# Designs tried in a protein design chat: VHH binders against F-box only protein 17 (Fbxo17). Part 23

Target 1, 286 residues: F-box only protein 17 (Fbxo17), of Mus musculus (Mouse) (q9qzm8)
Amino acid sequence: MGARPSRRQMTEARRLALTKLPPELLVQVLSHVPPRALVTRCRPVCRAWRDLVDGPSIWLLQLARDRSAEGRALYALAQRCPADADADADADGNRHDEFPFCALARFCLRAPFGRNLIHNSCGEQGFRGWEVEHGGNGWAVEKNLTLVPGAPSQTCFVTSFEWCSKRQLVDLVKEGVWQELLDSGQIEICIADWWGARENCGCIYRLRVRLLDEYENEVVKFSASPNPVLQWTERSCRQVSHVFTNFGKGIRYVSFEQYGRDTRSWVGHYGALVTHSSVRVRIRLS
Below, E stands for the ipSAE of ESMFold2; O stands for the ipSAE of OpenDDE; V2 stands for 0.75 times the mean of E and O plus 0.25 times the DockQ between their complexes.

## First folded at step 6 (VHH; framework vhh_lunsekimig_d3)

Design x03 (from s57 with D103E; at its last look DockQ between E and O 0.85; V2 from the best seeds 0.73)
Fold by ESMFold2, look of step 6:
Structure x03 (fold): chain B 286 residues (1-286), chain A 120 residues (1-120)
Amino acid sequence: as target 1 above (286 residues)
Amino acid sequence: EVQLVESGGGVVQPGGSLRLSCAASGFTFDDYALYWYRQAAGIERELIASITSGGSTNYVDSVKGRFTISRDNSENTMYLQMNSLRAEDTGLYYCAAEVYEGEWSMYDYWGQGTLVTVSS
């Protein structure tokens, strides 16, 4: 039958055949492509494909395929997302981030539901992502002496003989949870932390988690101020957790603020240990 | 700006009592946890009692049942009632407060210390 088309020629023929599709059918075909491939491989093909990837339709079709209770609830909310709505835009409506795509595309690419939005939660990357204030001999990162259930790394942050403070600010909109979704009344923000001390050491631990508006003003607060532990005798760390619900409209940031020290003013790192810090977002199904 | 001043220390016989006071100024007193620390000769300061803004208390085992921490928010003053004193209770007693400053940082503030001597 003659020469067989090269792999390259067949790939080019497939691209040319797809460009002949009506936009309606092209949307359906592209909706089966994984989000990263849509952005990296499909968007550059031509203007028509770029316009589809930059619009909402492909992403709505992808969200519609998650038939779980969570997926169906999310899809109903996603259908109300305006095509040009973007909480990331400035007051003039301009967009100024590295992801120029619509809000639904950002959600699909970032996949924020169920994912821990705290970066470097166990200190496995040193202090990257954390704003840190060192007291005494400061914060350090050490290997866990006991297993912390579910931690992505068995490392922890440890404090010293004066208050050590650190904070991470999570921008929920940049993580893909667009503002109308946050304002829907159907979002829960789940936070947790694990803390402890070395055996036979005393510690003081504090946690403050604040939900902030777009101006970084505090709207909602959760605080944990357990009594000082004067001698740590437990086999494992303790967990603190809280679920923010019914927090109203206008929330954009989560400020996750941790504090620790010892009770004995011992030089070195004998204060509270913290690890496996988390901020997770989910849709409320009831 | 923030100031903590201890008073009430002195010399007492074993089995005796003392009440320490800590007068505070320069911050919103009733919003913060407060602490008593003790420093014996040759040893670093150790936390011996704490009281939360809500009034919950905690004590090291060596003082439980003998010492009582309390606070009077109307007078901006914290107290340590020390009963059944022992020679091992001898030392400098410091009051301390944890205070938020700036957006999210926490700092310690300390008094100057008041000496308690338990001797026969």
Scores: ipSAE 0.573, ipTM 0.831, lowest interface PAE 1.4, mean pLDDT 86
Fold by OpenDDE, look of step 6:
Structure x03 (fold): chain B 286 residues (1-286), chain A 120 residues (1-120)
Amino acid sequence: as target 1 above (286 residues)
Amino acid sequence: EVQLVESGGGVVQPGGSLRLSCAASGFTFDDYALYWYRQAAGIERELIASITSGGSTNYVDSVKGRFTISRDNSENTMYLQMNSLRAEDTGLYYCAAEVYEGEWSMYDYWGQGTLVTVSS
């Protein structure tokens, strides 16, 4: 009874057989491997495979498979992507070597389109990922008073009797949107936020979202300044949303900034509730 | 230095009227939301009226129909017209301006307050 070669041995034998393929054919074969598997399983096989995975060819073929209008638009832009785009080079030329991959590889791995780029948007992880300024008794995390549709968690951040603020700085390039793609004029940045008040205490809520360049200079901003929700008003969750279009070249960061306080100066956490914040990127069809 | 100065407070009989003013100096408040708060004795300060930079107004239910908040950006002054005053309207009235401070902080500038006393 011949020992069935272990799945590992079969994969190794297949890998060895694939190493004999011309590079052009190997690229074609590897292009059918999921992005994460390319990096975690294929790239470590040998230097030749590593070089292929680090190059743009495999990733271009992967992008070419999406024949949707959006996919075609993206592919057209991807063809113009510089191979050596050190996306992680800071202004000082310091390569933050976190990802030795080309920009296209990063894009495919991070899959930024449609993904919420805000981390910990509901406070399930406390204040992780947020820069926070505390007024009064500061921010707290609580359970939602009302169901927020589509939220990954039914928790919210709650403000106090003085202005509380928090910010998340989203690095679009690190999230996989390469600079030339951002600069193409075909990218839209969609932002949304959910906010509300307690029934027994009014609140003031503010949202400011700024698109920043690589030096963190403000290029364009959106501000929402809804009227205060006053005491004994109906408990409602409200949404603020905006789409940045045609924001020009040189955008690197999204600064997502939330502000809130109560209207009664009560000790504790009776201010604005905020949750389910989102920053999403999409391609606009010309 | 940013300053807000309230004026117009005083003693008035029930059913009477007062007009409060809040004059701002050291900054222009034309782009900011403005607020009137009041604080009765032994009670926490409460927001009673607001006006956005665009002129949208909001009122607490207890003052609706009686109080009117307005702003004159040319004079850098906010007003609160108070009609049909009641004993429960007695308190210190504060004006406030919502202001962005620093890179992404928010702060309220406050006046010192003006006393409104409604008594028979």
Scores: ipSAE 0.821, ipTM 0.940, lowest interface PAE 0.5, mean pLDDT 90
ESMFold2 (binder alone), look of step 6: mean pLDDT 80; pTM 0.781

Design x04 (from s57 with E101T; at its last look DockQ between E and O 0.82; V2 from the best seeds 0.74)
Fold by ESMFold2, look of step 6:
Structure x04 (fold): chain B 286 residues (1-286), chain A 120 residues (1-120)
Amino acid sequence: as target 1 above (286 residues)
Amino acid sequence: EVQLVESGGGVVQPGGSLRLSCAASGFTFDDYALYWYRQAAGIERELIASITSGGSTNYVDSVKGRFTISRDNSENTMYLQMNSLRAEDTGLYYCAAEVYTGDWSMYDYWGQGTLVTVSS
């Protein structure tokens, strides 16, 4: 007689003891749990824990721990984020995400700062994620003939003898950059693209990146229209980049629009090549 | 509706000159790059000169120093001044514009071409 509790029994006792904490103390305890574990492990424990994870308090406390200038600026803006500012609601307020969490939770889970928000940036997944219009023989995906620095895959999209167009629409709010943060004047949106020409044929490349409001109306635009690479080009592998700053209020989307074709109307895929497209968000520090 | 109409082609002797014009309508002429293409018999058409909305020009090697592209945005007209013409310059000359249509699509619009014949 002197039985020791099983591991399961001790786990249950620990969970029950934590559920008896006053809400204020429970918030402090839970705020030390990593965001994904909060959602997957803590939220299902009981209704009180679910209510805390679904509300803003735990997430505000996590953000408050970053005492850097960036973290303090973020926290001040996060304190003004209303509880009903859903990152993933449609026009009627309906949710279509896997996690019905507040905007602050989505920021912590999605971790949007510094991450490339363009997916399938090199065509390694075909055209997945891209809206595409095929001209001539259309877009194709090929291996890079010239190394592209930093590309996650050495593949590219190639165009044909008529304009090929494609775009990706990035929803910054769904990526966790909530609307007041976007409206703060403290956000920079960094875009880049890599493009080139096939050695034996010229090409024309265009990039248009537009910042759009919630109705998808254009508010801010950057366009790159480099000189055509004309016939007999030997090699090219070039980057274009731009940083949007001070873009005002009401921005929600980034429309990343790429265009290419050849200069000689040759049947086949002899037009501009594009790869390693990026959209990154950062907080301005100065 | 986008329309491009070339004029100024004709027959000329080697060493001679011609000035081609391209009158445009149906789009905001000032905003877009414009192009001259050439198509010789049995060859695909090729871009030979381009001019940006800001007036920056670009030429293939075979016409550099002999041809000059220009634009007059007040008249919605692009020009190609062709000097020191050679027999190999013979062909159909097309003007073209890249134009956005719809929200984010891009299309080529073409004139019908004007014939330049260089013979002695």
Scores: ipSAE 0.597, ipTM 0.841, lowest interface PAE 1.1, mean pLDDT 85
Fold by OpenDDE, look of step 6:
Structure x04 (fold): chain B 286 residues (1-286), chain A 120 residues (1-120)
Amino acid sequence: as target 1 above (286 residues)
Amino acid sequence: EVQLVESGGGVVQPGGSLRLSCAASGFTFDDYALYWYRQAAGIERELIASITSGGSTNYVDSVKGRFTISRDNSENTMYLQMNSLRAEDTGLYYCAAEVYTGDWSMYDYWGQGTLVTVSS
């Protein structure tokens, strides 16, 4: 009874057989491997495979498979993407070594389009990922008073009797949107936020979203300043949304800033509730 | 430095009218929301009227239809027209401005207040 070679041995034998393929054919074969598997399983096989995975060729082929209008638009831009991974060099030339991959590889791995780039948007993880300034008794995390549709968690951040502020700085390039793509004029940045008040206490809510350059200078901003919710008004969750279009070149960061307080100066957490914040990137069809 | 200076308070009979003014300086007036608060004796300060940078207004129910908040951006001045005044409107009236401070902070600046007394 011949020992069936273990699935591992078969995969290793197949891998060895693939190493004999011309590079051009190997690129074609590897282009059918999911991005994560390319990096975790294929890249470590040998130097030749590593070099292929680190280069743009495999990733371009992967992007070319999306024949949607958006996919075609993206592919066209991807063809112009510089091969050099140097996009992670900070202004000081320090290579943040975290991803030795080309920009296209990063894009495919991080899959930024349509993904919410805000971390911990509902406070399920406390204040992780947020810079926070506490007014009054500060921010708290609570369960939603009402169901927020589509929220990954039914929790919210709650403000106090003085202005509470929190910010998340989203690095678009780190999230996989390479600089030339951002600068193409075809990218849209969609932001949304949900907010509300307690029935027994009014609140003031403010949203400011700023697009920043690599030096964190403000290039363009969106501000929402809805009217205060007064005491004993309907418990409704409200949404603020905006789409940045044609924001020019040189954008690197999205500063997502939320502000809130109550209208009664009550001790505790009776201010604005905020939750289900989102920053999403998409490609605009010309 | 941000400064808010209220004026126009005084003594008025029930049913009378007053116009309060708030002169603002030290910040970009037209970019920020402004507020009128009042504080009656022994009662907590309450928000009674607000006006956004875009001119949208909101009022507490007790003053709706009687009070009108407005702003003149050219003069950096906010107003509160108070009509049909009642005894319960008696109190210290404060002007407040919502102002961004620092990189991503917000703070309320307050005036010293102006006293409104409604009495027979």
Scores: ipSAE 0.814, ipTM 0.937, lowest interface PAE 0.6, mean pLDDT 91
ESMFold2 (binder alone), look of step 6: mean pLDDT 80; pTM 0.784

Design x05 (from s57 with V99I; at its last look DockQ between E and O 0.81; V2 from the best seeds 0.70)
Fold by OpenDDE, look of step 6:
Parts: C-alpha cells; sequence; structure tokens
Structure x05 (fold): chain B 286 residues (1-286), chain A 120 residues (1-120)
C-alpha cells in the first residue's frame, strides 16, 4: 500500500515542477493564485518566485481578469503604474519597509475599493485607532440606543458636556490606493457617519473630513453642521454623507474628524452619539 | 482674540419686545455657527436658539414663534429678536460661537452676557 504522498509533499513536488517553467508561463500560472497566498506561500518558495511576486506582472494579470467597466478602468490605470513606486517612501526618502511589494501588489492585497477604511468605526475596540480629545467627562463607548442599519457593531461613541473631538487619519496609499491612481482624477472618496442624541438631552454634532497631501496640508474639506438636536426630541439616528470628486492631485490622507457635545452641560455622557463611520474609495467611470 | 459682546438687554413689561445683539470679532464670522443661551437665576444655562453658517435656525420650544435669531455677516453681528416676552424669559442671555482651533479641536466662546428682565 504505497504511502500517498502527504498533501505537503504533493504541493512541494508541484512547486518543484513549476520552478521548471519559463518565467512567462510561471507568471500566468501564479496569476491565478489568490493575492494572500502569493505572498505567504509562493513568494517564499525561491528567489525567482519572490522576484516574480514582487514585480507587477502577476498583479497586472490579476487585475485584467475583472472585465467589468470598473475593472477595465482600473486595469488601464494599473498599466501606467510605475514598477518601482516605493509607495512607502516618506517625503524624506525613508522607505518604511512594511511592504516590499509593488504598488499593484499592495492594491491587490489590501483590496481598498469598497472597503471601509475607517478602523473601529463603532467603538467596539474602545478608542483604538482614534486620536481623541476629551471635553467634560470625555468620550465614552456605549451600546446603541437604536439599531443602526449595516453597522458592524451596535456600539457608539458618546460625547460629554464639553466639546469632544476625535480623528482618524486614513493613509490612502497604505491602504492600497497608489498615488498615481489617486491623482488620476477617476477616484471618488465616499464618506459617511451616523449620529444621534439622547431623548432626555440635546446635542450638537459636527463632522469635518479633510483630504490632505503628503505633508498633511489641507487640500479640500467637507464640513457638516447640522442643527442641534434639542431636548425631548425624537430619538433618531441621522446620517451625514459626502462624496469627494475631482479633488485634484497630491491627496494622500483622509482626516475624518468628529465633534460633539450636549446642550445642557450635564455631568456624564449626554452629548452626541456617533457610530458607523466610513471612508470608502471607488473608481469613477469616465 | 475671539470676542463676543452682547447688548440690548434691559427691563421690559410682559408682552414687550427686546432685540439683543452680539458683536463678534477675532474669527471668520461667516464660517461658524452661533448660539444664544440664557440662564435664569438658580437654573442651568440653556440653549434657546442657534443659527448655522448657512443660516439654518433652530429654537427651543419655549421660544418658538416669539424669538428670531438672525445674523449679519457683513457686520459680524448676530441678533435675537424677542417678542411677546414673559416673566420666565428673565435671565442672562449669552452669545456663543463654536470655533475650530488647532488642527482638529473645537471650542465654545462666550460673551459676558446681557441681562433681560421681564417684570410688571
Amino acid sequence: as target 1 above (286 residues)
Amino acid sequence: EVQLVESGGGVVQPGGSLRLSCAASGFTFDDYALYWYRQAAGIERELIASITSGGSTNYVDSVKGRFTISRDNSENTMYLQMNSLRAEDTGLYYCAAEIYEGDWSMYDYWGQGTLVTVSS
């Protein structure tokens, strides 16, 4: 009874067989491997495979498989992506070596389109990922008073009797949107936020979203300044949304900034509730 | 420096009218929301009226239909027209502005207040 070669041995034998393929054919074969598997399983096989995974060829083929209008538009832009785009080079030329991969690889791995780029948007993890300024008794995390549709968690951030502010700075390039793609004029940035008040206390809510360059200079901003919710008004969750279009070249960051306070100066956390914040990127069809 | 200066307070009979003014300086007036608060003796300060930078207004129920908040951006002045005044409207009236400071902070600035007394 011949010992069936272990799945590991079969994979190793297959890997060895694949190493004998011409690079062009190998690229074709590897292009069918999921992005994460390319990096975690294929890249470590040998130097030749590493070089292929680190190059743009495999990733271009992966992108070419999406024949949707959006996919075609993306592919066209991807073909113009510089191979050596050190996306992680800071202004000082310091390579933050977190991802030795080309920009296209990063894009495929991070899959930024349609993904919410805001971390911990509902406060399930406390204030992780947020820069926070506390007024009054500061921010707190609570359960939602009302169901927020589509929220990954039914928790919210709650403000106090003085202005509380929090910010998340989203690095679009780190999230996989390479700079030339951002600069193409075909990218839209969609933002949304949910907010509300307690029935027994009024609140003021403010949203400011700024697109920043690599130096964190403001290029364009959106501000929402809804009317205060006054005491004893209906408990409603409200949504603010905006789409940045044609925001020009040189955008690197999204600064997502939330502000809130109560209208009664009550000790505790009676201010605006905020939750289910989102920053999403999509490609616009010309 | 941000400054808010209230004026127009005084003594008025029930059913009378007053117009309060708030002169603002030290910030871009037209970019910010403005507020009228009042504080009666022994009672917490309450928001009674607001006006956004876009001119949208909101009122507490007790003053709806009687008070009108407005702003003149050319003069950097906010107003509160108070009609049909009642004894319960007696208090110190404060002008306030919400101002962005620093990179992503927000603060309220307040005037010193103007006293409104409604008495027979």
Scores: ipSAE 0.778, ipTM 0.922, lowest interface PAE 0.6, mean pLDDT 91
Fold by ESMFold2, look of step 6:
Structure x05 (fold): chain B 286 residues (1-286), chain A 120 residues (1-120)
Amino acid sequence: as target 1 above (286 residues)
Amino acid sequence: EVQLVESGGGVVQPGGSLRLSCAASGFTFDDYALYWYRQAAGIERELIASITSGGSTNYVDSVKGRFTISRDNSENTMYLQMNSLRAEDTGLYYCAAEIYEGDWSMYDYWGQGTLVTVSS
């Protein structure tokens, strides 16, 4: 059987315990942990770990690992992020208030670039996430008859014989695009929507997308107002898209507002169809 | 209060002409698309012509080449010039505007209608 370890060996093992690492080495070690695990498993370990997870250093190291042109541009902007920057949310909120982390941590956790920031974009969860005004027989949700490219679900919203309106307000800061990043002049906001009608039905479709400041006042707007379609004969929906660029400072929200109805005043759901609505954010490289 | 008032309806023989007007008030006329709808006895109102704020027009096939929609933004008035009228053009003609109400909701506003009767 073996001899008991010496007291010197046990003392040295305790000295090498992970909680005893110098802060700069601990930052390196923790920077390899996935963002969710950092906040749920590493942060509660002790005060030193909590302070590192709540600060910017770990998150800067994670951002530095993306060596693409987009990643390098983002990292340059992230290096200038103020240490005390955070979401300036209306203090009342839901689950995002549960994680009062620095701006870079929120960016890493939310991963807003390239992701569709519109929730429930195809009606796959009914009207969850949408503010809705029902006209006529109101909005309904149905399965797509034809494939809509790239849609996360093959479902759509359908309108009726009076204007049906709905909108979603996207809080870009709460989605992780911190205010100084939005103000940098390096951000583009890409929006898209897909619309159509039932075969042999007419429709009217409208889209209005507004960029709002922190007080929800309109700063810039895009509108699509195509002529009424009197008979829909296509087997696919049409796409509308727009890129907001050079929109200045102070933008916080995107208000994505869509509208539809029929042209024949038919009782039922014979108006415009909408689906696969999107808001995406990207770094401007040109 | 948004108001749309049609005028110019009447009785006309087949092949005749008629000019409808829609006087608008209570909203910023220049900013909105405007519409003419037609309702024949016993059927639903149907969009027959539209004009955007920028002047782009669209027509249902049954009136193309015979009807012309136009707008005069200085007089807050939309028009429908109807030529080569046919018996099937008989009905009530409504003007309409789509208008934002509140922050983001949209509604149609309608005139009272003006009757067009095409008969010998």
Scores: ipSAE 0.547, ipTM 0.824, lowest interface PAE 1.5, mean pLDDT 86
ESMFold2 (binder alone), look of step 6: mean pLDDT 82; pTM 0.801

Design x06 (from s57 with Y100W; at its last look DockQ between E and O 0.85; V2 from the best seeds 0.72)
Fold by ESMFold2, look of step 6:
Structure x06 (fold): chain B 286 residues (1-286), chain A 120 residues (1-120)
Amino acid sequence: as target 1 above (286 residues)
Amino acid sequence: EVQLVESGGGVVQPGGSLRLSCAASGFTFDDYALYWYRQAAGIERELIASITSGGSTNYVDSVKGRFTISRDNSENTMYLQMNSLRAEDTGLYYCAAEVWEGDWSMYDYWGQGTLVTVSS
């Protein structure tokens, strides 16, 4: 006969009914709520819910549900992580009035393990996310002529007759890999790239990946300097990869730096092609 | 400041030999790849030989077996030994080094070139 409660009104009524549960039951119930909803919908309900979302228990229960070898190894490390929040975010720039979140919450929200931390890895968004230096006629983005296995888009970046350089800086802590986890000695950082040349063109390709500390000083470096492609050969995409292990304490950033040019000084975009760049983080299995 | 200076060019008859040198300064020579390019009249510079920091070499087919690139890291000098020279080898020969500059930029630095003339 009349108006029904809105979806918001139904959600509010359910939250109010749940506020009276004992904390141990409430933790179990809330641990089934997706991480984003926990911080946006559940945390503001009352002090008891805020305390649970700001503490480690809900997030530990979510991590514990992954019974794989990787999940169990992560859970063991997560159990020793002290909860924290950065209340001084506004002291160093613009501040957002949002709920503070502990390290485990940030990990669950970002889900950094196994995910490619390089954005716009194939040029499908132009140069977004990349710092770019254009040599010669500069970088361009083109469709792949051949299928690159596993690429999320069949596009690539192409270089010119002078060195073209581009870089992406990955902030591992911002991506949810808290510093004590990085320092644990159990983290591997896996990088890969695909590169090639046009048929009938030569190219030179370089990759440098640096692990940097919080001040952006280089701590560990990997470089790939394959032989130039000098001959008129069929264009190919080749993969380069590396796994950083045992890189010590204090790492925060990955600087993924790519370089290409041609071998003939031809005006235009006849240099190295690069695509499907990746940075992935995983836990080392014993 | 990065500087590359070629020497050893000249006039030679077909079948002859020359040895080019490239003296380098202003960067950590041992860490970078080095290149010889040649520029014949009417075409752009072409990479003909390369040597990595670890000493691995690569050659374009037209010079393979006749030219040898080498480096002496103690003297910061790269060489190109050119044997069995042909008329088509005539041109300006440039040495180049790829050098990191600033935090993450890369450049080729070029010498001024040394002329090799192969004529009957």
Scores: ipSAE 0.545, ipTM 0.823, lowest interface PAE 1.5, mean pLDDT 85
Fold by OpenDDE, look of step 6:
Structure x06 (fold): chain B 286 residues (1-286), chain A 120 residues (1-120)
Amino acid sequence: as target 1 above (286 residues)
Amino acid sequence: EVQLVESGGGVVQPGGSLRLSCAASGFTFDDYALYWYRQAAGIERELIASITSGGSTNYVDSVKGRFTISRDNSENTMYLQMNSLRAEDTGLYYCAAEVWEGDWSMYDYWGQGTLVTVSS
């Protein structure tokens, strides 16, 4: 009874067989491997495979497989992506070596399009990922008073009797949107936020979203200043949304900033509720 | 420095009218929402009227149809036209502004208030 070679041995034998392929064919074969598997399983095989995974060729082929209008538009831009675009070079030239991968690899791995780039948008993890300024009794996390459709969690951040502020700085490049793609004029940044008030207490809510350059200078901003919700107003969850289009070149960050307070100066957390914040990137078809 | 200065308060008979003014300085007036609060004796301060930077207004029910909030950006002044005044409208009236400070902090600034007394 011949010992069936262990799945590991078969994978190793197959790997060895693949190492004998010309680089061009190997690139074709590897292009069918999912991005995570390329990095975690293929890249460690040998130096030659590492070099192929670190290069743009495999990733370009992966992007080319999306024949949708969006995919074609993205592929066209990807072909112009510089191979050596060290996306992680800070202004000081310090390579934050977190991802030794080309920009295209990062894009494929992070899959930024359509993904909510806001972390912990509902407060399920407390204030993780948020910079917070506490007014009054500060921010709290509570269960939603009403169901927020599509929210990953039915929790919300709640403000107090003085201005509470929180922000999240989204690094678009770190999230996989390479700089030349951002600068192409074909990218849209979609933002949304849900907010509400308690029935027994009025609130004021403000949203400011700023697109920032690599130096964190403001390039363009969106501000929402809805009317205060007054006491004994119907419990409603409201949405604010905006799409940044044609925002020019040099954008790097999205600063998502939320503000809230109550209108009664009540001790506790009777101010604006905020939840299900989102920052999404998409490609616009010309 | 942000400053808000209320004026126009006084004594008026029931059914009378007053116009309050709030002169603002020290910030970009047209970029921010403004508010009128009032505080009656022994009662908590309440928001009675608001006007956004875009000119959208909101009122508490007790003053709807009687009070009108407005702003003149050219003069950096907010107004509260109060008509059909009632005894319950008696109190200290405060002007307030929400202002961004620093990179992303928000604060309320308040005036010293102006006294409105509605009495027969």
Scores: ipSAE 0.810, ipTM 0.936, lowest interface PAE 0.6, mean pLDDT 91
ESMFold2 (binder alone), look of step 6: mean pLDDT 79; pTM 0.772

